# VH-VL binders against Cytochrome c oxidase assembly factor 8 (COA8), part 76

Target 1, 167 residues: Cytochrome c oxidase assembly factor 8 (COA8), of Homo sapiens (Human) (q96il0)
Amino acid sequence: APERGAERRDTAPSGVSRFCPPRKSCHDWIGPPDKYSNLRPVHFYIPENESPLEQKLRKLRQETQEWNQQFWANQNLTFSKEKEEFIHSRLKTKGLGLRTESGQKATLNAEEMADFYKEFLSKNFQKHMYYNRDWYKRNFAITFFMGKVALERIWNKLKQKQKKRSN
Short names: E, the ipSAE of ESMFold2; O, the ipSAE of OpenDDE; V2, 0.75 times the mean of E and O plus 0.25 times the DockQ between their complexes.

## First folded at step 10 (VH-VL)

Design ud3 (from u5 with heavy chain Y33W; framework fv_belrestotug; at its last look DockQ between E and O 0.01; V2 from the best seeds 0.00; counts 0 for: pae E 19.7 > 2, placed apart)
Fold by OpenDDE, look of step 10:
Structure ud3 (fold): chain C 167 residues (1-167), chain A 123 residues (1-123), chain B 108 residues (1-108)
Amino acid sequence: as target 1 above (167 residues)
Amino acid sequence: QVQLVQSGAEVKKPGASVKVSCKASGYTFEDYWMHWVRQAPGQGLEWMGVINPSGGSTSYAQKFQGRVTLTRDTSTSTVYMELSSLRSEDTAVYYCARGYSRWEGTFYYFDYWGQGTTVTVSS
Amino acid sequence: EIVLTQSPGTLSLSPGERATLSCRASQSVSESYLAWYQQKPGQAPRLLIYDASSRATGIPDRFSGSGSGTDFTLTISRLEPEDFAVYYCQQYGDSPLTFGGGTKVEIK
């Protein structure tokens, strides 16, 4: 019995980006698109004197990014798998092999693939609705904390100016 | 003072699973990534994987992919490492290590370590 | 994967001597994201150096790190009796994180 090669579930390595920001930089950096999610990760700089509010904002942004990366990595994997299964099933139904006589990967026409896309979107509609809802909630929260951090920074600058005038 | 306290030594049979705990104290637990590193007897250090502060994201070394699971409990400030399908080659001291990076989620060196947990896999 | 090769495997020296440990990477380590650890028998590793040349808190001045790209060095200017241990380099410039094979510094 041929040993069924354990399909290496390429679980999206979510953790360590290969992109290395400049060590001396004090700014956030945008990396190249992730191989699995196709999303560009943001590398968040951690300042030495980070306020609790800034830290909270950074954490919320990081968590949201990770959530997005995982969602799209999984979605892309699911899509690729289901697409391949669909193609194979249709080719089999047509009595066609997986490869053409020229050795190329057999493909379906645009009309047949349109059926796949319609079915895939229909099947995943609810999932996308929940994603969009949660995406808005997270981004509203981030925007709210960005506003608070901005106010805090303004207030701190004003206090520093007052202290310099009093000395 | 930062402390990482791990669970006690484990003896397991081949094919079994082991779950090691690492309790953190002396710092804000939710601010740091936690890593696991193992060391076979007389061998070097081997990185196994990492878990983010929220516990929602993990990354594993390819060698352990599909066998290792990292989890985090914020309420108890504890990280867990579960290793399944144990083999004799998994006999090692397992360490939790706090990761530090200037860049969130990118690069880590290990500033604090647990005392280690000896896992012995024997028939 | 970046493979780190440490040399020598064993370094036999006397107290008061200078120790020089090498760590060579198979690929360039981005931004010199290299750390050094000390491990004594039966103990967990201890961070010595980060970012190739930055000394960790509480580490004596006799420990220094240098290097960039593929070649890194840990120097102990004057060996103390407590410095006889195994030393590991670790890169964090790329995933996965990797360690060197270690250098044992032993008493002559």
Scores: ipSAE 0.355, ipTM 0.773, lowest interface PAE 1.1, mean pLDDT 89
Fold by ESMFold2, look of step 10:
Structure ud3 (fold): chain C 167 residues (1-167), chain A 123 residues (1-123), chain B 108 residues (1-108)
Amino acid sequence: as target 1 above (167 residues)
Amino acid sequence: QVQLVQSGAEVKKPGASVKVSCKASGYTFEDYWMHWVRQAPGQGLEWMGVINPSGGSTSYAQKFQGRVTLTRDTSTSTVYMELSSLRSEDTAVYYCARGYSRWEGTFYYFDYWGQGTTVTVSS
Amino acid sequence: EIVLTQSPGTLSLSPGERATLSCRASQSVSESYLAWYQQKPGQAPRLLIYDASSRATGIPDRFSGSGSGTDFTLTISRLEPEDFAVYYCQQYGDSPLTFGGGTKVEIK
């Protein structure tokens, strides 16, 4: 199964509305689905006291979202174009028109469409393999920086304990 | 039309290495995986490994793991096979072959072959 | 890995005769992903059949393939003088890719 952005929200670690700097309460805003990628963009909250490490994490998450939206916008366009071309070529081979007698677009049934899905996956296998590799690399980096932010937060709490002992 | 042209014959001493080139033409180099197959004198065919020219990733037969290295240069549409620590048993004809995948990435029959490169390992 | 055993090792036949070459796999070959190649002395192998029974482009229809699972057959219905060569089967259902030992088809 291909990983689509809209349907990945329940399976991806970078879920919508999850970026929040650990020091302050915050709320990200979720926009409407992008016309081309079908993904809902997240507008990340930027607090006034964001640490340099927290800023790096936010930038990584934003850049990963942009990369993911670009990939799926391109794949959706390619899929739609190739699907239409496949349907047209098969209807032409069978001597059928592009529209039914009622004027609606002629289609192929699910069994006939199986050849398209198999061919599309084969032709795009490498691109999706590299997408998956890059997705894992980006999410591992984000996870790494989430850990660093968590440690920074712990260190700040120890700093507060040091202040109270000296007073 | 599709051609795979390999570099010329090599004579090597045991312990040396050899690097064979395979230049592809007549098709989009990055769309097809390139395999290497060898044939010892009077013997059958033996698959060595494969490279994906698009990303450069490789997979090798266990027998050759650690001794063979496949690389490519997309600007010249060329794949290279380097075999190190040569022995007399490595005397063979080495072929590059273009693999065709029927949508699963693991299903490669070889529709075009290079002319072969004879590597002789002699003391 | 999948071992392919070809039989017979050598077929001695006359032009015009039917040749039947066998390839047996040590385990079932997924989806019948099996190819046949012809090789003449001093030449690279040439693809004849893929997916067990599909003839490659430009291959005469006297060449046919059949079989599934573990048993595969190449048939040459009427041998021509140019058909005397060595024939190899190759599976691509599992990694690593493996070849059979070959069957030599010779005159007599």
Scores: ipSAE 0.000, ipTM 0.442, lowest interface PAE 19.7, mean pLDDT 79
ESMFold2 (binder alone), look of step 10: mean pLDDT 91; pTM 0.933

Design ud4 (from u5 with heavy chain G55K S57Q; framework fv_belrestotug; at its last look DockQ between E and O 0.01; V2 from the best seeds 0.00; counts 0 for: pae E 17.4 > 2, placed apart)
Fold by OpenDDE, look of step 10:
Structure ud4 (fold): chain C 167 residues (1-167), chain A 123 residues (1-123), chain B 108 residues (1-108)
Amino acid sequence: as target 1 above (167 residues)
Amino acid sequence: QVQLVQSGAEVKKPGASVKVSCKASGYTFEDYYMHWVRQAPGQGLEWMGVINPSKGQTSYAQKFQGRVTLTRDTSTSTVYMELSSLRSEDTAVYYCARGYSRWEGTFYYFDYWGQGTTVTVSS
Amino acid sequence: EIVLTQSPGTLSLSPGERATLSCRASQSVSESYLAWYQQKPGQAPRLLIYDASSRATGIPDRFSGSGSGTDFTLTISRLEPEDFAVYYCQQYGDSPLTFGGGTKVEIK
């Protein structure tokens, strides 16, 4: 019985960036661009005395980053695949091979590719709107928590100054 | 107008297979994933799986893995759900549902539904 | 798997009353990826709400969704006779896709 080859799910691998910052880092590190998303991952610093608000902010930033990585990895993969399929289909319709007589990969002209981009954008318009909405929501939340953390830090500094004046 | 039209009711014996069709119209068939959801009598809804009609890629709920097969015919804009090794517990109404995907393409809500196909598994 | 628990199981109300249906998730639902469906006897489910609070096309204003994280609510501001049905929540924030057990809204 021929082993039905497991069709490899072309799921964009959740490529956890293999970039590991130095253990003694006291700041956030930016990694190289991810090969699928082309986004630079950020490794967030974890303070020893991280407040509950700082922790919440860090987690929200991390979750948002992961969401963005997955989004763009999938988008880039889908775009690349659909682009290739479009090119192949158009070449076939023209009676052209996938390679030129010189052995180069056959390409479509800019006008023909413009049709692909228009169709692709039209097809993904609503998805893009939802992404933008969610992106704004996440960034607003992050900004809000950044403000809270900043206020907490100011308050803690003021309390410390008052204690030093009373002693 | 978007329409999903399913095949008629089926009566099967235990151990048999059933194949239900879902014909899509009123939209570009390849632009939307098709899902299958079942509902046992008096019970809730249960997600079974999804197919990409353009590529034929499928994903199944773990419970149905190895028993369910989703296929499509792009020329007729039809998706098929085949369930094998039928049991009495497989007695349900089976729905095809068009999935609206997020940009990530992983998760879906269902904006249009077929009328359902009743599958009865009886000795 | 995210388990969705709907409450109450049955809600007995009169026409014109407000209905409040709860859907609780066992885990936080990402981006509020929660949908609500109405199902009448012998019919397929109908989408009411998506993204926790967005009304689907052709859904009356009396239907509203709210919530985030683990707690979601469907509200029917004034019950019409056609609103007596079973309501399901569904999450699409994680795989596999899961539904709540449903809430039956019935005439008192």
Scores: ipSAE 0.000, ipTM 0.547, lowest interface PAE 11.5, mean pLDDT 85
Fold by ESMFold2, look of step 10:
Structure ud4 (fold): chain C 167 residues (1-167), chain A 123 residues (1-123), chain B 108 residues (1-108)
Amino acid sequence: as target 1 above (167 residues)
Amino acid sequence: QVQLVQSGAEVKKPGASVKVSCKASGYTFEDYYMHWVRQAPGQGLEWMGVINPSKGQTSYAQKFQGRVTLTRDTSTSTVYMELSSLRSEDTAVYYCARGYSRWEGTFYYFDYWGQGTTVTVSS
Amino acid sequence: EIVLTQSPGTLSLSPGERATLSCRASQSVSESYLAWYQQKPGQAPRLLIYDASSRATGIPDRFSGSGSGTDFTLTISRLEPEDFAVYYCQQYGDSPLTFGGGTKVEIK
């Protein structure tokens, strides 16, 4: 399953252009990976004169991040749970204990673990399909509102330019 | 590590008010809503209200509307809960709790809780 | 307002036994927005389950949640000594947020 939030949020702040026209994309900050989701959160800039439309866009991006953070936190937990269950079941079938003689957790070889990864992907296919669909729907909505904000800012720049000439 | 550290226990007379603080650390304060929940001795949990720390917007349970006020100070990452016109029935442990925020249909499960602040209202 | 009714009020069991806790809502809880919390004496509640069936980070797999609509269940597959506590359900599908009255799980 794609780790879309982490890939989207891995850009270091030093790589951000200072001449970026969209106000929020130039000053947003990408933080360290969240302990539970393993995704890097975006810390959104809130300007002093944020318009209602700009606020709607920021909140939509925040809510999408929350949704994505929750999904991957849950996915990581489910993955860990099912991995342990798979290892336990296969060790039991082989007549082996859950711990080695030294007290360390018993493990399976790479070929056996590959079976787990294949089964996990197959079992969770529909869940990931719905996640991907919802991710694209949210991304389309965010892009749409980004366009509306861009048009609003163009009109405000024109009004500011006309005001300067009139005054 | 996410921590919510609350102010110390309070003893108040009926009719007074109390202000409990909750200082957040280990995360970006403005990213998460802060809720308040109380628990009377030997009783269950009762939701009081929520504040959006980035904008200061609040929503209160009807039972507490007009008596509870939530505020925040973003510079210190602190939320304050003030409860006025105290009665003996307000004797309880008061918790702050962190919830998620959302632009559409917010949902409020609480992943981190403060240690609780005991407020005793006695004559 | 959605009223949550938990049953039983007290559940007396021994370590190793299976615990089944019920939470019934007065109205359907949209999207299964229901959480479960554990609270030990003198401590703040701890989140166990959110969205009816999703385990919170760090919660052992012996805890599971199920249900939808008006009927929700928390199951502890094999009680450990540390699991004897009070458990609360909480809905967040409608305002105001409400909690159930609690189920105390105690040592028989």
Scores: ipSAE 0.000, ipTM 0.460, lowest interface PAE 17.4, mean pLDDT 79
ESMFold2 (binder alone), look of step 10: mean pLDDT 92; pTM 0.937

Design ud5 (from u5 with light chain S30D G93D; framework fv_belrestotug; at its last look DockQ between E and O 0.04; V2 from the best seeds 0.00; counts 0 for: pae E 19.6 > 2, placed apart)
Fold by OpenDDE, look of step 10:
Structure ud5 (fold): chain C 167 residues (1-167), chain A 123 residues (1-123), chain B 108 residues (1-108)
Amino acid sequence: as target 1 above (167 residues)
Amino acid sequence: QVQLVQSGAEVKKPGASVKVSCKASGYTFEDYYMHWVRQAPGQGLEWMGVINPSGGSTSYAQKFQGRVTLTRDTSTSTVYMELSSLRSEDTAVYYCARGYSRWEGTFYYFDYWGQGTTVTVSS
Amino acid sequence: EIVLTQSPGTLSLSPGERATLSCRASQSVDESYLAWYQQKPGQAPRLLIYDASSRATGIPDRFSGSGSGTDFTLTISRLEPEDFAVYYCQQYDDSPLTFGGGTKVEIK
């Protein structure tokens, strides 16, 4: 089985995704995964005749995306740092250096790392619960506005058809 | 905006101690490791040590082990570097630097720096 | 410790020229855990490049990093007047963290 090279997730400062959609794009674009959050950013299309309701929807989607990007970037950073702290503390307790006699980075065994993951998940459980709650609230709001925009578009199409029949 | 503001210049005698402060702002202080790097006049950069977000763990370069102490105060968002048994060779600009790491990394590059604190050790 | 050797020690160039700075590690730097910094006189270092080739936020496109293993390069495609400074490489693959000796880019 080819060892799926664990794509080491980068935790770096909130770099604006260098992904720029084509200037003449008439649709939303999905970028590559962000290095810090590992979330794919969406570049939202802005119509020339964007309605106030469409604008509200777009802004809400953008804000939700930014919120997600920030949350996961910070969470990934926290994880990486706590993992490092754990490794260092355990190595110190064992009287082991950061390097083995062979010059390799000292690593903890899978059992010791399992303890870290359990503790990390337990410690962050409440944070994840709040995130999930807020995620559902935001997505519900987005879905609600999507429905309103859909109704507005239907209404506008009906008005245009009536105006064409009256002329 | 992320800012690291250090304490003012210090003049010390050989054998004395110096304590330099670094006040952080514009980010979640508790999420980041803080490093200290020094630079002697006309010389390169030298890493001194690191303190974790909780302040409960530190790592020092072997050269400074036993002489350097890093501490942090979360209430004031401030990190401190104390260097004891000062020598003339400790004359340098001392920088605090925010550390950033990879997901699987245990080490850091420095994305933000303090303005530096000049410490002069003279008889 | 990983020793980083920068070359040349001094690079004298004119504005508009291409600058190529080398950083050689005494040991392989895994996963390209190498950063580049710019330092101007009387200022703190500024991050330019991380992970050997990733440009930091707000860094102009004329700065690029490349390399792997033991050999890394910082390239400035067209020197601007503000680019005359000292440049340091730094490894973060292993403890202790170490810097190169620096390369001074000066005006010819």
Scores: ipSAE 0.012, ipTM 0.566, lowest interface PAE 10.2, mean pLDDT 85
Fold by ESMFold2, look of step 10:
Structure ud5 (fold): chain C 167 residues (1-167), chain A 123 residues (1-123), chain B 108 residues (1-108)
Amino acid sequence: as target 1 above (167 residues)
Amino acid sequence: QVQLVQSGAEVKKPGASVKVSCKASGYTFEDYYMHWVRQAPGQGLEWMGVINPSGGSTSYAQKFQGRVTLTRDTSTSTVYMELSSLRSEDTAVYYCARGYSRWEGTFYYFDYWGQGTTVTVSS
Amino acid sequence: EIVLTQSPGTLSLSPGERATLSCRASQSVDESYLAWYQQKPGQAPRLLIYDASSRATGIPDRFSGSGSGTDFTLTISRLEPEDFAVYYCQQYDDSPLTFGGGTKVEIK
């Protein structure tokens, strides 16, 4: 995973200082990466004549986006917190201070940090398994409803052509 | 019309726990994060933590970690804040506040506030 | 943690005067993730400004916010009698969410 500058390497549209969807937009918008989850939110268009099926699809997409954002925001926070706690505990065990004499945060070497990564992965193994299962379930449902909406729109288009022929 | 209505004032002894409720109405309860902020008498505002009412996940300020617990009941659109091991320094007005989390992150400004619940810890 | 320092602690002004309230952050608050609240005695805070400069719904245009980075300002162009209150800034750039210590705007 890239360090320190991952969010800065995103190529957001020029001239935008903060994400702000246009008032009464007729289209979905993709916003900048969320600071904590590092995921780009979608701001969904709500048409005036949204069918019940279209509404259900939109809600599924919104709920999935929030669920995904929350999972990664929480996971990133937990990782950062537990990493710092691990470093502090190991420095204390070695009789070392939390900062060097110059005031910079003390760190552990790569071999010492490997123990942390192993512990974190094993502690969170089941959580990631359930995330993967839920991710597939949600995406299957979304794809299924996208197909249903597409068929509904084709059917409505055919009914409109039939009406025009009768005029 | 968005409203956040909190439970009444509480008086507690040091070492006890308090549980404050916050009932939401006028919006879809599960679409917005709920935050808790406290204010000691004559003092400023202090953020305590946040709950996602949909899944019940929480995040707390480090100062309150281990003492505060946020829960919710989606059937009554109510969030609960429980603070344990009370100290005299916990005497404050406790507010619930709605965060704006509509797909723009988890840590936001607070557009609606409850009326506040005074908790007095008498030593 | 981002510490917000508000100044002055108290502003003593007359109705009709311009009030200028300062909020300085200990670290840069990127993308202007800063809000302002008004609080009167015995009441909950009320949102005035979000994203450093956007007025919340129902807030008169005499309230304006500006600033970026570490320096933010709330301006009340002409004080009304109902504007005498305590004002707080709040950042939402980084966890934990933090508030400034407040600026009391009182009648001179």
Scores: ipSAE 0.000, ipTM 0.467, lowest interface PAE 19.6, mean pLDDT 79
ESMFold2 (binder alone), look of step 10: mean pLDDT 92; pTM 0.943

## First folded at step 12 (VH-VL)

Design ib1 (from i15 with heavy chain G100S; framework fv_belrestotug; at its last look DockQ between E and O 0.51; V2 from the best seeds 0.00; counts 0 for: pae E 5.0 > 2)
Fold by ESMFold2, look of step 12:
Structure ib1 (fold): chain C 167 residues (1-167), chain A 121 residues (1-121), chain B 108 residues (1-108)
Amino acid sequence: as target 1 above (167 residues)
Amino acid sequence: QVQLVQSGAEVKKPGASVKVSCKASGYTFTGYYMHWVRQAPGQGLEWMGVINPSDSRTSYAQKFQGRVTLTRDTSTSTVYMELSSLRSEDTAVYYCARESFKYDSPHFDYWGQGTTVTVSS
Amino acid sequence: EIVLTQSPGTLSLSPGERATLSCRASQSVSSNYLAWYQQKPGQAPRLLIYGASNRATGIPDRFSGSGSGTDFTLTISRLEPEDFAVYYCQQYGTSPWTFGGGTKVEIK
């Protein structure tokens, strides 16, 4: 019955989302998008009797999430800064104003912006290739340990059945 | 194929105004800045100003501020340069030139054929 | 305003010779935003070099640009008959955009 909407906090600082999973949750939680990376974090459940293998899997998932969040937060910041620097530089070299007549930030024409986007992607090609490689490595490792945990849980259920039958 | 075709030669008297057209074809007209450059007889090249055809924003060399006006008509893909209060020293060939969109390397990659404006007493 | 001074004013050479054209700026040209143009009689200028050293599309490899700061050079390694023309440098790093006075390369 406690599926009622999440509590909203009116005093939350600007640009920060405040979300906490319930204390007695037995499930992983997916939070709101992080401001900097625009990724939704997972808040992992820690059972009272977590096995060493289960702990290793959870830590690997947590580390992968932190790595992914940091990568995209950095890339988003770099993109925003380089975009504004490119716009500013190109307008300044032509003597054009940095603001429109309405006071909003001026931008470049569409073809000029397209050139920036193409070069930004090309410039960052190698970095994104290494990110993809590392993402696949981490995803494979997580999947491997998920399989090991699944087998461990099956084994423990079989062991419980054998113990119960012997009594 | 990118092409810039300018209006024909003009003969004007001192104090008059001239309006030269530059019709663009072969590319997205509003995607590129258009500049105007002139060349007096036997002289070098002189930059006059720039227009962004997408929003009509302009910037002029100080020498021409108050006398030159750049406008455009997106329906005909045409830029216009109007120079007022003509003097004999305004006798020149006037060129439109397209600014390329190369990353960190703007330059004039295509030029109109030129329009001769003669100002004689 | 950045003033570009080209030297020599006239360069008299024979086909097959090496031409070296100088362009000096009155102050440093930001990010090497410098271009070179060729102009033949009765024609509009043609882009040769942009970004101080980048050859424009379709320009033969005998044309090369170099330099930075205030001193820039256009080199034509072996002059062809079609290379006898006037050459202009231009800066586009600071408004207003300005051109040099030109160097005429003529047949000896």
Scores: ipSAE 0.132, ipTM 0.605, lowest interface PAE 5.0, mean pLDDT 84
Fold by OpenDDE, look of step 12:
Structure ib1 (fold): chain C 167 residues (1-167), chain A 121 residues (1-121), chain B 108 residues (1-108)
Amino acid sequence: as target 1 above (167 residues)
Amino acid sequence: QVQLVQSGAEVKKPGASVKVSCKASGYTFTGYYMHWVRQAPGQGLEWMGVINPSDSRTSYAQKFQGRVTLTRDTSTSTVYMELSSLRSEDTAVYYCARESFKYDSPHFDYWGQGTTVTVSS
Amino acid sequence: EIVLTQSPGTLSLSPGERATLSCRASQSVSSNYLAWYQQKPGQAPRLLIYGASNRATGIPDRFSGSGSGTDFTLTISRLEPEDFAVYYCQQYGTSPWTFGGGTKVEIK
């Protein structure tokens, strides 16, 4: 039985953006776009007196960001690969060269590329539906925890004001 | 409306060259491949070659390699087919045909009216 | 080169009859890369079917294409007087692109 060579799914390398914000920053920082996902990573600030709710919110935001980065990095890689294969196969079928006279990589005409994009979107439709569903769920959870943190901060401010009035 | 209008009939001597034009209108000229197909009297269709009007890349059937040249003029939206070293067997109607691509299926959706080329002594 | 063999060479039928035209490829051709054309005397070919089974715009429902691999069929369910013409299959799967020899549908 010939060993079906496991197609190594070229997983996009998790290029952790090496962007390090200044150590003295009390704010979230936005990094440059990641080269694979094209998404700008956010470096979340960690306060010295982070509450358990704040920590939970930060972790949830970080996990959601990582999930988004991985999804789009993989999607962009898949898209680029399939696009290249499509172009190559069509040019080969036509007996056309892979490079222009100027030495540039040859492309297909707008109609062929439009058909490719339609097919690609159709093929990945279910994947995008699941992504959108999970994206909304994650963002709903984040928003819920943002509300809780906001309430906690209001309550803490009120307690501090009461203590200052009693002294 | 998409139209392909070819040049008029040609009469040539053996050994001469003929250049047939195909003027495209009603669509983005550089967006579609243009093919050439010929038909000898009472015979079937024969594919000659293809040109990409966007970058002038060409491919030819082996039978015509070295004798056929496809060119384009983007300013006039015209493709040209030049056939050299004409023989009596090159007497045919020559067609330009636009390639369309739908549902991963290439096809010739529009054709020129044809140009009759007669090669006689 | 992929050779397309059409059969029969001539098909003599009456109006209203069913026409079945065969196109056999010397090698396997993807269904997406087979087309059918109609040609009337003194006219350019007209696209009928693309991708073996997709009817071109403005083509009547009486025309249908089927097949896979090496064997493809064009069917005309009920011949109309305007359907008496020559029909060609064509493959796009491998360069050079090739046509069949044609089938002439003539009135009996």
Scores: ipSAE 0.390, ipTM 0.737, lowest interface PAE 1.3, mean pLDDT 89
ESMFold2 (binder alone), look of step 12: mean pLDDT 91; pTM 0.916

